VHH binders against Flagellar brake protein YcgR (ycgR). Designs and how they scored, part 156

Target 1, 263 residues: Flagellar brake protein YcgR (ycgR), of Thauera aminoaromatica (c4kar8)
Amino acid sequence: MAELSTPSPASPAPLDGGRGDELEKFTLRGARQILQLLQDLITHRGLITAHTGGGHSFMTAVLKVDEERGRVVLDPSPDPQANRRALAAPRLTCVTQLDGIRIQFPLVGLGEGQDKGRPALFAPLPAEMLRLQRREFYRLQVPLAHELSCLLKAEDLARKPVEVSARVIDIGAGGVAVVVPTGAAEFVIGGTLPACRLALPDGEPIELDLEVRNLNRQTQRNGTEQLRVGLRFAALPRAADTRIQRYIFKTERALNAKARGGL
Short names: E, the ipSAE of ESMFold2; O, the ipSAE of OpenDDE; V2, 0.75 times the mean of E and O plus 0.25 times the DockQ between their complexes.

## First folded at step 13 (VHH)

Design W91 (from M9 with S57V; framework vhh_7n9e_1)
Fold by ESMFold2-Fast, scan of step 13:
Parts: structure tokens; sequence; C-alpha cells
Structure W91 (fold): chain B 263 residues (1-263), chain A 119 residues (1-119)
């Protein structure tokens, strides 16, 4: 049940700080490990969701690490109000993803200034960083060309049964994330959606029960809103698990070959 | 300006019952799913129960299923948690939470009400 409040590695929602005991083995505290991870985020241009409290957040990125002064340089928001909220916050909770691995870290003592004549935010290096590498937390970003879908059985806002065809945006050993139009159905965190159908390439749809884990409103590039729904496999037959793992492995292999072939 | 005010906690003996209330203001209560969560000393926050905007869908953590009942009164902007057959393991600060789509889960928590279950 503590698992219910743990988002997938791709989720922008922060993990509960009170899970210290469970997450200790995934927490990096070595200065070299922290520096290397921050450098990896710079190299891969990782977008970071910085949570300032009260439900507020903004998108940022690590621009550089100043090892001599023990601080990180962050890209300020184009929204001045977001920057004011960040500077007033006692703590930022930063959430990002690198190759399907969830990374989360706190920043305290945020300041503003300039770096080489451009506005920048500065913070001391975090003393710890969470890096979730467990296979069950890994999520493959589903290529749009694969057109993966999941038929969800839910209730609409008028409390009538509805079937919603949802696009699968990521998939892992433990579940999927899907997107649906805002207002297509009502979802309750912890609720079970029975007899849903996951359509994978090369075979019959997989019938499975899904548990709602998280809900996040997303704005598309064209300005329309959609709802991102994180779903856990409530019970997964061995044959279905094998098919899902095979799809993930095959797709990862193809994506890795594509990325390295250009080098 | 969302406000959630929890009440109804207290000290109770194992096997006893308590009913928690959450008075909501600052938003259209009947339009949002609502939740109860808890945090025991030295533990992280855990989700306890959830209810849809109209009350037709409910969900419970396995640890409380069959013992706790979530309900709501949309005319009174109030969320309830009926807690039966309480166990020492249920000792925690209990929080009411509003569905918050911005952060992806339900991070908007009230101040909490303390429940202490003696053996």
Amino acid sequence: as target 1 above (263 residues)
Amino acid sequence: DVQLVESGGGLVQAGGSLRLSCAASGFTFSSYAMYWGRQAPGKGREWVSGISSGGGVTAYASSVKGRFTISRDNAKNTLYLQMNNLKPEDTALYYCAKQDYESGTFPYWGQGTQVTVSS
C-alpha cells in the first residue's frame, strides 16, 4: 500500500520523503557518484521538474556543476513568478529520468544571479540523490510508431460505464502509463479497472486487471489537455509477463542500436 | 486557496472505532476525488482510501480493507472515514487529501488528526 503512492520512474510526482528506510539502498551519498550523475543529466540534457511546494513546480535543467564552490547552476524558468516561488521555497524537490531510471534529489538554499552574463539559479550540491535502478521500476518509452493501446473499462463523469481506448506512452514489468482525453472517464487512485485489454504487436490483446497508481494532467504541444494515468498490473499471468518482457527487450534493443548506429 | 480540516481523532483501545471528518473549502468539492492517507511515527506517508467525486467508486489499502469505510456528503463538503476494529498498527496522523492533477498524485494534504490505538 506504500507502493500505491510511489510513482513510476517516468512520473513527475515526487516520492514520499518518509520512505527513507525502503529507499536507502537506492540513495547515492558519495560526492563522486553525485557529481557523475549530475554530469550525466547535463550531457543528456535531462529536463527536471522542480517542485517548490503547494502543488507548484517548474521545468529546469542542470547547466553546469561548480565543483570548486560545491554548487549546481540551474536554468531559470521563463516565468518570473515561478522563479520567485522557487527562491522563496525552503526546499526544491527535483525529479527527472535518465534512460528510464528515476532520479530525485533535494536542493536547499537556492539563490539567483548571473552565469556568464545570463540569468541563473544556484544551489549547493545535494548531499544525496535517489536513483531507482530496480527492474520493476524501469519504464520503456513506447515509440509513437508502435501505436500501442489499452482498452480501459471505467466510469465516465456521469457515472456510466465507458470503454476508453488509451494510448500507451510507457511500459515496464510492473505496469503502463497511458493518456486519455480530459473528461473521458473518472479515475480514482487505488481503484481497480477490471478486464482491460492491452494490445501489443504480434498477438491477441492481453486481458488484465489494472490498478490506478497516479493521475497527472498534461498539456500537449497544440495546447489541448490530456490525462496521464499510471496503471499497475494487478495480476499478470506468466504468458502475458513473457510477452510484455519480450516486447520491452526487443524495443530497447532496437532503440539502442538506432542511437549507437548514428555514432 | 484550498483548505482541508481534519477532525475526529483521539485515543482509543484496540478493537474500538473512530469516525474521522474532513471539512473542505476553497474548491468545488463535488468535482474531485478525495483521499485519506496516514503517517505513523518513523514511517513514510501511506495511502489509506479513496473515493470518486460522486461516491460510486471507492478504494482501500489492503491493510484496512474490510475495517474502514470511506464516504462523502457533497451537500456538506465533508469527507468521512469510519474506522472499525482499530489495531495498534493504525496509530498515525491521518490526512485528508484532494486529487491534485498538477503533481500526478495527491500531494495536497491537510494538517491531520492524530489517531492513537492502545493495546
Scores: ipSAE 0.579, ipTM 0.862, lowest interface PAE 1.7, mean pLDDT 83

Design W92 (from M9 with T58E; framework vhh_7n9e_1; at its last look DockQ between E and O 0.36; V2 from the best seeds 0.68)
Fold by OpenDDE, look of step 15:
Structure W92 (fold): chain B 263 residues (1-263), chain A 119 residues (1-119)
Amino acid sequence: as target 1 above (263 residues)
Amino acid sequence: DVQLVESGGGLVQAGGSLRLSCAASGFTFSSYAMYWGRQAPGKGREWVSGISSGGGSEAYASSVKGRFTISRDNAKNTLYLQMNNLKPEDTALYYCAKQDYESGTFPYWGQGTQVTVSS
């Protein structure tokens, strides 16, 4: 049992991504915050892209946080060459997303071993984690009173065209999340829904193509199960983009005004 | 416990065909969309294809579109990938994957089956 000597946590080099001052607002450095975020990643079993440099990367996941040893356990690549690259890299840049927020963190001092008899990668806990919510990832929660809807053109089990009126629960510059009754249509991530219609309060519905990006089952308070479908705008005309942006801004302003004790 | 076991991989010449299978257990197979991914040597894992729970909708990576066909037999709890006109660049470990609909993540992958396409 070779005791991998805990390499001294060399302060990971700052994440290359943004102007230094703005990134500090989104950088977690607190030990408790880092641990919590790592635990959240474990809970959600989010896939992580680990960059080893030179344009190489592999998919991994955080399997465990060992607080006693101050290390994170990662899922190794099925590709031995990827693992060799990872182990040889002076720094691993990990990129993932949780709840629409981009998370980036460096790992330094990667080692290999076994966790409960399974091959694993080990690294000291990151000294910092970047949690970046870009405007492009911002999602407005649609007020129920707006009754925003999207007519989805999908296929049923028999591959027959069906139209499903779906309630929009959130909207952003890049897409919408909708809720549909379970079994209303067949969805698959990466599937395209052509010629859908997004209904905004300010005029005629917008015709657009949508791509399925995520599926999630939600149980309502009344015990009814619904399917949440995350949809990306596949092709959005400029005029439509402007309308969507206007709606988002107007709604945000109204919500903020209300939160401040306004109307 | 969710189990995914891939099979059907092997060595094939360019232009050849293979059919992969994924045997699923530990969950209601017919209630979940299923996916194929792959990882080539020295490359990251990538999505290859997906199929809806009932098989009414399919998705393909641009690199395999027109050559690969995903299908499923819900009665047998089995996912398939028919691969035609195979190319050397298709050489990879192929994985079957299930999404967790509660979290929206992909925590469930098989051990994979090796596909090697020779020139």
Scores: ipSAE 0.864, ipTM 0.963, lowest interface PAE 0.5, mean pLDDT 88
Fold by ESMFold2, look of step 15:
Formats: sequence, structure tokens, C-alpha cells
Structure W92 (fold): chain B 263 residues (1-263), chain A 119 residues (1-119)
Amino acid sequence: as target 1 above (263 residues)
Amino acid sequence: DVQLVESGGGLVQAGGSLRLSCAASGFTFSSYAMYWGRQAPGKGREWVSGISSGGGSEAYASSVKGRFTISRDNAKNTLYLQMNNLKPEDTALYYCAKQDYESGTFPYWGQGTQVTVSS
């Protein structure tokens, strides 16, 4: 559910920063995977919104994939101006859904022509496709009463080891978010924290390696400044994964029951 | 406003070394984590390295670990990237970026400095 902030275009030569890195795990770059996903869009007759920038877009669909020529064939717009904008654009950003999963891919080098005697738009196969599975982004908000904590093994200003007990505020299949006092340790996106310990209610703490994915400064309700650290699980053993999934499932069921007033 | 100016790029033979600099102004440099990224022609952006605000923690992409070293001089408001044992696949436009603690990532990048590695 948590939506990442969009990078600002205000930088003189902007590139997507950490948000692009966070989406990397959903990016398909294998030729066979891309062909299969495009074929799935054709089979399910998915409607695509094609963006050319400047707030302009049009509706289209992938009519076929021409593997021999290495191109996709798109349905042209009934609006001639939309087709002209698409053909003039340096990049076409296509957005659609497949079974509730958001699909996004760029097309470059769009051209016009005919396919079996019908007007069509053509482009080379995309080099990448984003398949953003919503379930993968789910984060359970940890009830305060659970007092879940994670012992972080980090570094201080002098690069000396420091242990920080951090409260877990959300947890999902791929990681946790924790809060720590400002200045408790030195954190950087991409940094790894080996042998941290996640304390779940059902048993001994789980030893796991964590990677820093985002860093926010936050103000608590009482005005105290703290650092929110988004952490990804690295190399999670199956037993640990099972315990985490079970905790999430059990807690979500309990919260849903209380929200309905059934207790 | 925030300004990030990269320099030190150039043409170098494979196996050679370069040191990149990023001069920072318009913010309290020592209060922010800083990053290097790169983009080869026709490819997506790639995170390369990061360093915490006080310099206590460093991070590297697996493709450069052991060859590149990030550092900072908080007195000079300057970020560095020492690149050793360069390979042709390191050819790219290299950018620095400042941590943004409101977004939680690093959305602002400089104009970049070109590094070209010949075989």
C-alpha cells in the first residue's frame, strides 16, 4: 500500500533516484519474459494508456507481437492529433493492468503503417517492462501493543559497531520499517546490516541480514524527531520467512475482526 | 538553491583509474548522505555508491565493490569517487545526488561527468 515519493524533476539533469532502485525487483529485462507478458496482454485484450508527456495520452492496445521483425503492433487512436503526438514523441510510456497488476513499459521509435490492410502503429520491442505486483508492496502496520523490535547492528561516526534497538512500525514479505532516534547510528541507502535480530512474539528472535532502502526524518506525535529506516530482507531462510508470513496473517485476521466489532 | 557539480571524468584505458569530484553548495553538506549513480547510453539509471552524512557507513553496487571507493570531505563540501581497475562497461555519465529525508530517497542529481573507458 505504501506509495513511494516521485522524484522531483527540479534537478538540472534529473534521473530517477532511489525510487528507481526500489522498483528494480519488478523490472523484467529478459527477452522471453517480455514477449510472454506482451502476449498475455494480447490474450486478455488489455487496454493501454499511452503517454507522450505534457499531459497528453491516448488509449491503445497491443494487437500483436512480430517476433521476426522484433516489433510490437499497436492500435492507432481515432484522433489524428493523438497519433501525430505519439509519432513525434521521443518516448511513449504505456500503462495498463493485467489481473490487477500494474504493467508499464516504454516504446521508442514509434512509426505508422498498416497491418493486414488496417492502419497500425509499430515500435521495436521494449527493452524492459515493469510489473508492479500490489501484493508484494503490502505492509502490515504493526500494532503498538505488540512492541515488535529489531536489534540493528550498525556503525557510528567512527565506523565502530553499535547496536540499536529499533521499534518495528510495519512489516511485509520483503522487509520492515523501523524507527530510531536521530543520530543513533550512521545509515546510508544501500548499506547492509548483517546479523540483525527481529523479535516476533512466537519464539526466539530471527537473525537476518538487512539492507537500507530509504531514510526519512519524522516527527512523533510528541514532537520528538526520529529516523524512519526502510529495510529489505536479504537472504531470508525459509523458516524465518514462514514465521514472518504467519505473524502477518494472524495479526491481520485479528485486526480485521476487531475493526468489524465482532469482539 | 542546491547545486551539485561533478568533475574529473575523461577518457582512460581499461585497467586505469580516475577520481571524480562533486562540489556541493546551497545546503549543509555534512548533514546529508550522498550518492553516486551512472547512466550508460540507452540504458537505465544505476545506483553506484553511497556514504552516510558523517562518513561512518559506505555502500557499493556489487558491480563496483572492491574497485570503487566513495569518500567525502565535509570541510570542503566535496564528495569523491575513486575508480580503480576501470572496465569498458564502466563507461557512463556519472552523477552525484543528495539524500532527501522528506522523500526518503535521493531525487536530485547533478549534470554529470562523462567517463569513457577504452579497451
Scores: ipSAE 0.709, ipTM 0.920, lowest interface PAE 0.9, mean pLDDT 83
Fold by ESMFold2-Fast, scan of step 13:
Structure W92 (fold): chain B 263 residues (1-263), chain A 119 residues (1-119)
Amino acid sequence: as target 1 above (263 residues)
Amino acid sequence: DVQLVESGGGLVQAGGSLRLSCAASGFTFSSYAMYWGRQAPGKGREWVSGISSGGGSEAYASSVKGRFTISRDNAKNTLYLQMNNLKPEDTALYYCAKQDYESGTFPYWGQGTQVTVSS
């Protein structure tokens, strides 16, 4: 099964998405919500990867919330060097998961202290916490053999309507990434593509509106350029959401079974 | 050397209009999607509008849709933002931004032009 794991210390730490608007709806700023989420991390003994300076990180946990002093108490690393790096860092980015939900929050002003006579780290309560369900951020890399496509409705350079059959390279609960030849249609971040058709194996194409989120240019081995377009699902119907999730789950399970078949 | 120079900001009363310009140089302007963003005091930069390289596709943040119009003149290497029915909430430093096809977003921003809308 493809379970969500705590991010590797070597992986990029912040989930910044390149657009603040994308993450704002998942950001908790209410003091009560923040306190409740931190308390949930304590109750479930959630392990936290704290990212700091030069690609370094260490494992920690929230030991308690000191509401009277407005701070969190953290378990220090058994590695003294990791603790020194953390204390020297202007900011820590803390990443964890709770029941498959990704939680990310900043800590600034880290200090050393004691908790019940034992060494501890402390920091002011975060002003914000990001809370994302796995469904909201997971992306399945579409196997080439599946030949998954999405028919995009867009405009060409002459401002004429055009339909572009795009190859789907990844898919998640929130959208797809597709590739199209450079110049096949006009794209701009924030633009909407109405009534596009996503072809999934188990039935009729799904008609949906897509919003452009990312535009990357890729040069292929033969020297031709293609455009990678990141697309968000807009107003996804429940039946369509169910079909997409089923495809993702089935494909993920099949890929995991193949990957582990050699063990 | 990419340069983006914004102009046209100023002080206006609520309900007024302004036209912002962005003069671009150091790259093939007609090959890149272009964007307008803004930053109000104490807030992060937010996207306002975008236009594709040929002008065939436009996009607007919900807060400005119907009031702002983005356009470009590829012969003059200039991006425009026509701002109508301005509100106090539109008060911000407005930035011109260039699509970066390597990162997939628009991290390259100009110096900005201040727009202040009084009630």
Scores: ipSAE 0.714, ipTM 0.922, lowest interface PAE 1.2, mean pLDDT 84
OpenDDE, second read of step 14: ipSAE 0.858; ipTM 0.959
ESMFold2 (binder alone), look of step 15: mean pLDDT 84; pTM 0.839

Design W93 (from M9 with T58V; framework vhh_7n9e_1)
Fold by ESMFold2-Fast, scan of step 13:
Structure W93 (fold): chain B 263 residues (1-263), chain A 119 residues (1-119)
Amino acid sequence: as target 1 above (263 residues)
Amino acid sequence: DVQLVESGGGLVQAGGSLRLSCAASGFTFSSYAMYWGRQAPGKGREWVSGISSGGGSVAYASSVKGRFTISRDNAKNTLYLQMNNLKPEDTALYYCAKQDYESGTFPYWGQGTQVTVSS
């Protein structure tokens, strides 16, 4: 956890179970898929934060998947109190990342014992695992010819409202990256820009709230510097989500067709 | 050289308040967004709050929203964090940071100020 320029929503804290309907499309329930994902965590030596409730957690890892016994083998904490809390907990919520993909799963019925003479924690295989798929952070590099723009509503240094027309350089399901002239407006990572307008080729501009996630200097080919602003869709209506996905899909297919045309 | 000196930490009971200060020097303070981050025992550093160069925009991590208030005094080159309704989970070393527009990051340059919240 070296990078500090992004707010901590990717924190290992568990996702709220009340969002089950939204998260269903990212939930794995197939036994084969669950086994494969757990094996991937072993292969990549993924560190897992296991939440035991009451604000307590400890760091662990999947050491082994025992398919015959239907259980996972976990690395115990070097802190005996953390292990006691884990064993007393009715449920652990395990959170990790694999190649930037957030993975979360419950473990129920934790026990302790030994694996090949070493202390280990054991739990039955989870019945489900949440895996946030790469589609959420796929970014289409916007073709220059499309002239995609986003009208940002922000404030200048005197705290006066200002509108900045920014060129969209990439777009995904979760947000856009834009470039603005240096000094055009003030930004802060985590700040919200309300009522911005995203112009796609078809139809009227989409009005949406954007959250600033990244601020860095972008050097153009001619040596001119601009500010690159990474923006997340703070709230995205279904109709807007559909239009953005359609644009991404159509453009991706057109670019793939063009790339294959000469092959 | 960039200097950031944090102060105002201490031991406080759950539900209490503290006000942190960060004295900045070595750069044009009013030209940079500023941030507070923290590092809890055994954890990595995490972002807590941010404020734009003119103070018109502020942001907070979900864990502190409604309890903490960030502010700045550009005439005094000072950043503040008012912390109310402190919880044991807020126990951490608190750092202030300057936005680095070249890298897109905000590295913490100071020694930090320790906040310990007892239950």
Scores: ipSAE 0.549, ipTM 0.860, lowest interface PAE 1.8, mean pLDDT 82

Design X10 (from S3 with S30N; framework vhh_7pa5_2; at its last look DockQ between E and O 0.51; V2 from the best seeds 0.68)
Fold by ESMFold2-Fast, scan of step 13:
Structure X10 (fold): chain B 263 residues (1-263), chain A 121 residues (1-121)
Amino acid sequence: as target 1 above (263 residues)
Amino acid sequence: QVQLVESGGGMVQPGGSLRLSCAASGFTFNTYAMSWVRRAPGKGPEWVSYISPLGGSTSYADSVKGRFTISRDNAKNTLYLQMNSLKPEDTALYYCARDLDYWDSGRFDIWGQGTQVTVSS
């Protein structure tokens, strides 16, 4: 029987790059919170990808949290070159996942030594840890009042080009789900829709290439059918990604405020 | 089913070498520290060697230091023990064991059936 390996997390660069103010609410800075999260990584056997700079990384794990000495004990690489790169690096960027939650943290001042006759890498406890729900699984249900729409460039049954304005019902970092009336256009799973336009409230429409991921036909009470289409963002530019994430963040905060009896 | 299966034991003369293997199945091998433990007839179990989940940290009992080398191939879900300069006192049944603790090693929950090593002239 085959064993399943633990998937490596995606590159840390998208979570660290210029969105510090939006990520602050997901950043842990309390000493007890940091200790607990590190202990959770041990308990749940979370493997860590440690980025040493220059495009280099190695797989490690937190073997122990040494509260008395204020440090973490890390599994060295069996590759001596990876360990030399790590020790020479001014900073490690550690990326892992715990039950779908993405965790990232820096380690500074890496050293080597041994405890109980066992070689190990040691680093002071991080001053901060990012604990972020896996962004590709997060879907914001779009409020009807926002009238969020996506102009789709598709084909009809006769293969003639048509433009369909579809209502966006949910949105995430990886795509949107839209609703169109049955017969408005023909969609094929795996097909690409070039140069579609996503309208957000705060600016010009975003031009996107979309891939059809799934189709679901729904029947209304009066017997009218509508089609729910799941669409993946293809090659999303950073500026577009930033705008979409800002919309999601602001909208969720507003919904949470309303749920607490606010405006 | 979670299991460990040892192989590679046999009879060898003093000063000889053997390579033990342990095939793991039914769990994510690279997230566990592993150990070798041996038991000679009429004696209690003796811990022999430890290896960390990714293989970067190893340790050995004083009786085998410099002669035995533990290693693992996480792509093949296999643990190894290279045994050199074997002595008659190394004669024992050798067990592969899954360690529950990464660093405070010694809590084993899964054991193999063992493989016999006999060192005699």
Scores: ipSAE 0.699, ipTM 0.879, lowest interface PAE 1.1, mean pLDDT 84
Fold by OpenDDE, second read of step 14:
Structure X10 (fold): chain B 263 residues (1-263), chain A 121 residues (1-121)
Amino acid sequence: as target 1 above (263 residues)
Amino acid sequence: QVQLVESGGGMVQPGGSLRLSCAASGFTFNTYAMSWVRRAPGKGPEWVSYISPLGGSTSYADSVKGRFTISRDNAKNTLYLQMNSLKPEDTALYYCARDLDYWDSGRFDIWGQGTQVTVSS
């Protein structure tokens, strides 16, 4: 009976240092914001996975935010061993989700105690909370009817500048995936395509720089080969970001409405 | 529909034991604190026991402390109350109740119909 070693959930790899700057924009450090978010977790009854290290975790919940004492009250595990591990850990990494947004925050200085005769875990308020909007990772599959396109400024095999009109197949806050005919241009992973134009349905095309991140050859059902190009927004003006986000949101709502039987 | 259904009540002699169950439906059970409340004849409701959403925190009224044990099986959406060393004073209609708040609340938003516990010689 081979004990299927359930692969220890990989400790979330330390967010590589280079992504630190990108994460900063999603990190809440304001006391009021932190309190509000913790309160929101209570209000929405968000369950939390608390990681104690060594591949161990337990489920908990924020039961109370004690602003006066500057502490959070957590639901202990029904497993005494989990609580011991938690208390022995120098840091808890708490992970949860609220409204599809991943929330991560550290707790340091965990202690066991009682409040009103109820056992609880107590920790000082977190100094920071990471709120990762799935939107950055969310890729909207672009409806075919939208005919979203991106004019790519690329080079051919001879390094001659060429413009390629590419159909956008998915879009997210961080970039687009497009399809181009095979041989239309030469793409290099890590290469930058400057001054490209993303056409959204809501107005004039957005000029932006794109970085090639992925290249995948795809064979269509009809036997035609296409190149899927994953592109990152290298420099996106705020106004453009807003437009893209608006488009994604609007489209997602429409798709969801349709899926629910709404016209 | 949100519903709580108590069971396991009955008649028992003093010193006896009963185990009450409460089946929860219509809501995410493991995200709510739960309580047992009892009402004796001619008396108002009395809080008996509390359990946190994940079951790591429990509390008891002084009248039942050391005799009663609250527990929950979140996989089965079921709340339990093990009652040992029952006394005539424990005779009451026992209700399962959903706590509105996690920590500071004596407030309940959902109740079952109750199960009768009678302790008599």
Scores: ipSAE 0.877, ipTM 0.951, lowest interface PAE 0.5, mean pLDDT 90
Fold by ESMFold2, look of step 15:
Structure X10 (fold): chain B 263 residues (1-263), chain A 121 residues (1-121)
Amino acid sequence: as target 1 above (263 residues)
Amino acid sequence: QVQLVESGGGMVQPGGSLRLSCAASGFTFNTYAMSWVRRAPGKGPEWVSYISPLGGSTSYADSVKGRFTISRDNAKNTLYLQMNSLKPEDTALYYCARDLDYWDSGRFDIWGQGTQVTVSS
């Protein structure tokens, strides 16, 4: 069975820095926590994709955590050019998974040398490590057939209330992206939209507060200007979170079954 | 179904060369460090060579340095040992071994059946 399983990919792209505020609560900074997580990568044989910039990366693994010297020991590449790029990079962005948990951490000060007569790459222990459940970084692209919408309780330029029904184009644990006609309402990055209503296909709409995180203007084929609005969930109740995660799981499972030739 | 199968052994004259292969199946080969271990007649097991999971780090027993080269092809799930300048003291049963630890322990949990290397005139 194991020979037929898809291996866990060892090359997921790093998460964008634009999510830094959202990711802080998932960042480990304690020395003991970091040592334990690195040791878990060794124990569970996590393969690591080390990104060197410019679209380049190489596969590696943590061979040892050398607590006495405060460093990690990494498997060098058998490709000398990958090693040269790694040593020249101002930092390595390491990405891997452990039991479905995404792990990302920077290494700075990478050097080469020997340990126990064996060549290796060395770096000081990282000062921080991200540890994310899949749901914290995953965004489902919403099928059009689901007709997901979010009723935004927003304001016009004169700060008068307006309601805008916006189509949801992606959804994750931390928020949604929606599209609206340009000019339908005034959106300000950092602004809050209280008591919006997210309509999932199963059940009554969810009432939730949203924060505007990004705005991106686009022109459609018919010349109409649309606005893509990235919205963060604020104060998300557990019941709402559960419904959102259930929707994502069910939808992804159905899409995967279709891709595998399911009934 | 975890399996290691060695091949490439045989008889060779002193100074000759052999290339050993070890085919791995039933596990994710590139997440394990691997070693060659040999057992000569009348002696206990002797570690010969180590290679890291992704192949970037190797090491050798002093008795074989400069003559033997360990390598792996992770796309083919195969470990190799190129043996050059063979000597009669290299005569042994050679085993491919999977290491449970990446670096600091030689805890080998599976072995092949071995392949015989005989160096004599």
Scores: ipSAE 0.593, ipTM 0.850, lowest interface PAE 1.4, mean pLDDT 86
ESMFold2 (binder alone), look of step 15: mean pLDDT 86; pTM 0.870
OpenDDE, look of step 15: ipSAE 0.877; ipTM 0.951

Design X106 (from S11 with L100E; framework vhh_7pa5_2)
Fold by ESMFold2-Fast, scan of step 13:
Structure X106 (fold): chain B 263 residues (1-263), chain A 119 residues (1-119)
Amino acid sequence: as target 1 above (263 residues)
Amino acid sequence: QVQLVESGGGMVQPGGSLRLSCAASGFTFSTYAMSWVRRAPGKGPEWVSYISPLGGSTSYADSVKGRFTISRDNAKNTLYLQMNSLKPEDTALYYCARDEYWEGKFDYWGQGTQVTVSS
């Protein structure tokens, strides 16, 4: 919580269905994968921000992995109060980076002692580690000038089929976020919208199946209400994936070029 | 490219004090544990003191406990050794060493700074 450049993806509350599914593909649970990632952090000497709760954190590092005892050895804080807070915490949320990849993991059961006569903090090996690649986290904010839309095939309140043209506000490798007028259609988290059509600036609309992941009601500055819908690409053909990636790349480059040109 | 440069040695009477410094460059100082190692005339190297990367852990050889204090300033890439109550037995060339914590080895050493304790 203290002075990180990006917000932590781990929350103290249980992950909701949408969030859990999005992060699951980035979560390592194999013992050998966890050991290898910890060893990579040691080899690259990655500094770790350990969050102890209540907005408190301290800087630490994994000094070694004790495979025989199934634990990690951590550098204590030079601030004794930070160490006391860490030892009293039910869990630490550890956040670091390796080669531009965000890594996050919990530590439970923190203790203190000595390693070869050197004071240290100890914790059992984490049961899971999150490894979040920058590219997969990327969402392009769609310029309004592009008028990007997705024709959604949904149901109205009376369960009748309706087609709704939704404005695409962001797009990534895994899905889109759209804005729909309130009452235009009924959306159910986990529901599938078949044969929707995504209109990109160049070429024919892309036909694809979308899964509803999240819903958020938003009030605009003019007082109107709209529904923001997060949609996952359920099954994306290679040709469609290539076109979406090309649009993202081309738009990003154009936006970067405009930023560089404006002095 | 890795450089460790010790300074602060000199002549002192028994019971006197000296503060040694080690200026580090060519690596991310804050991510490495550091040690002081000394070599007395005609003897092999003796480990003196250790400090962890972030300074939260220190340890000392039995011969110097209570008399020496190791510290570091990660913002200045500098390691220190405060030496009090110096004895003739502390006469040695003092080296700053980068500590490979997981291996129990030192991979880089400075040139050393001479400490002579005599009346």
Scores: ipSAE 0.529, ipTM 0.830, lowest interface PAE 2.1, mean pLDDT 84

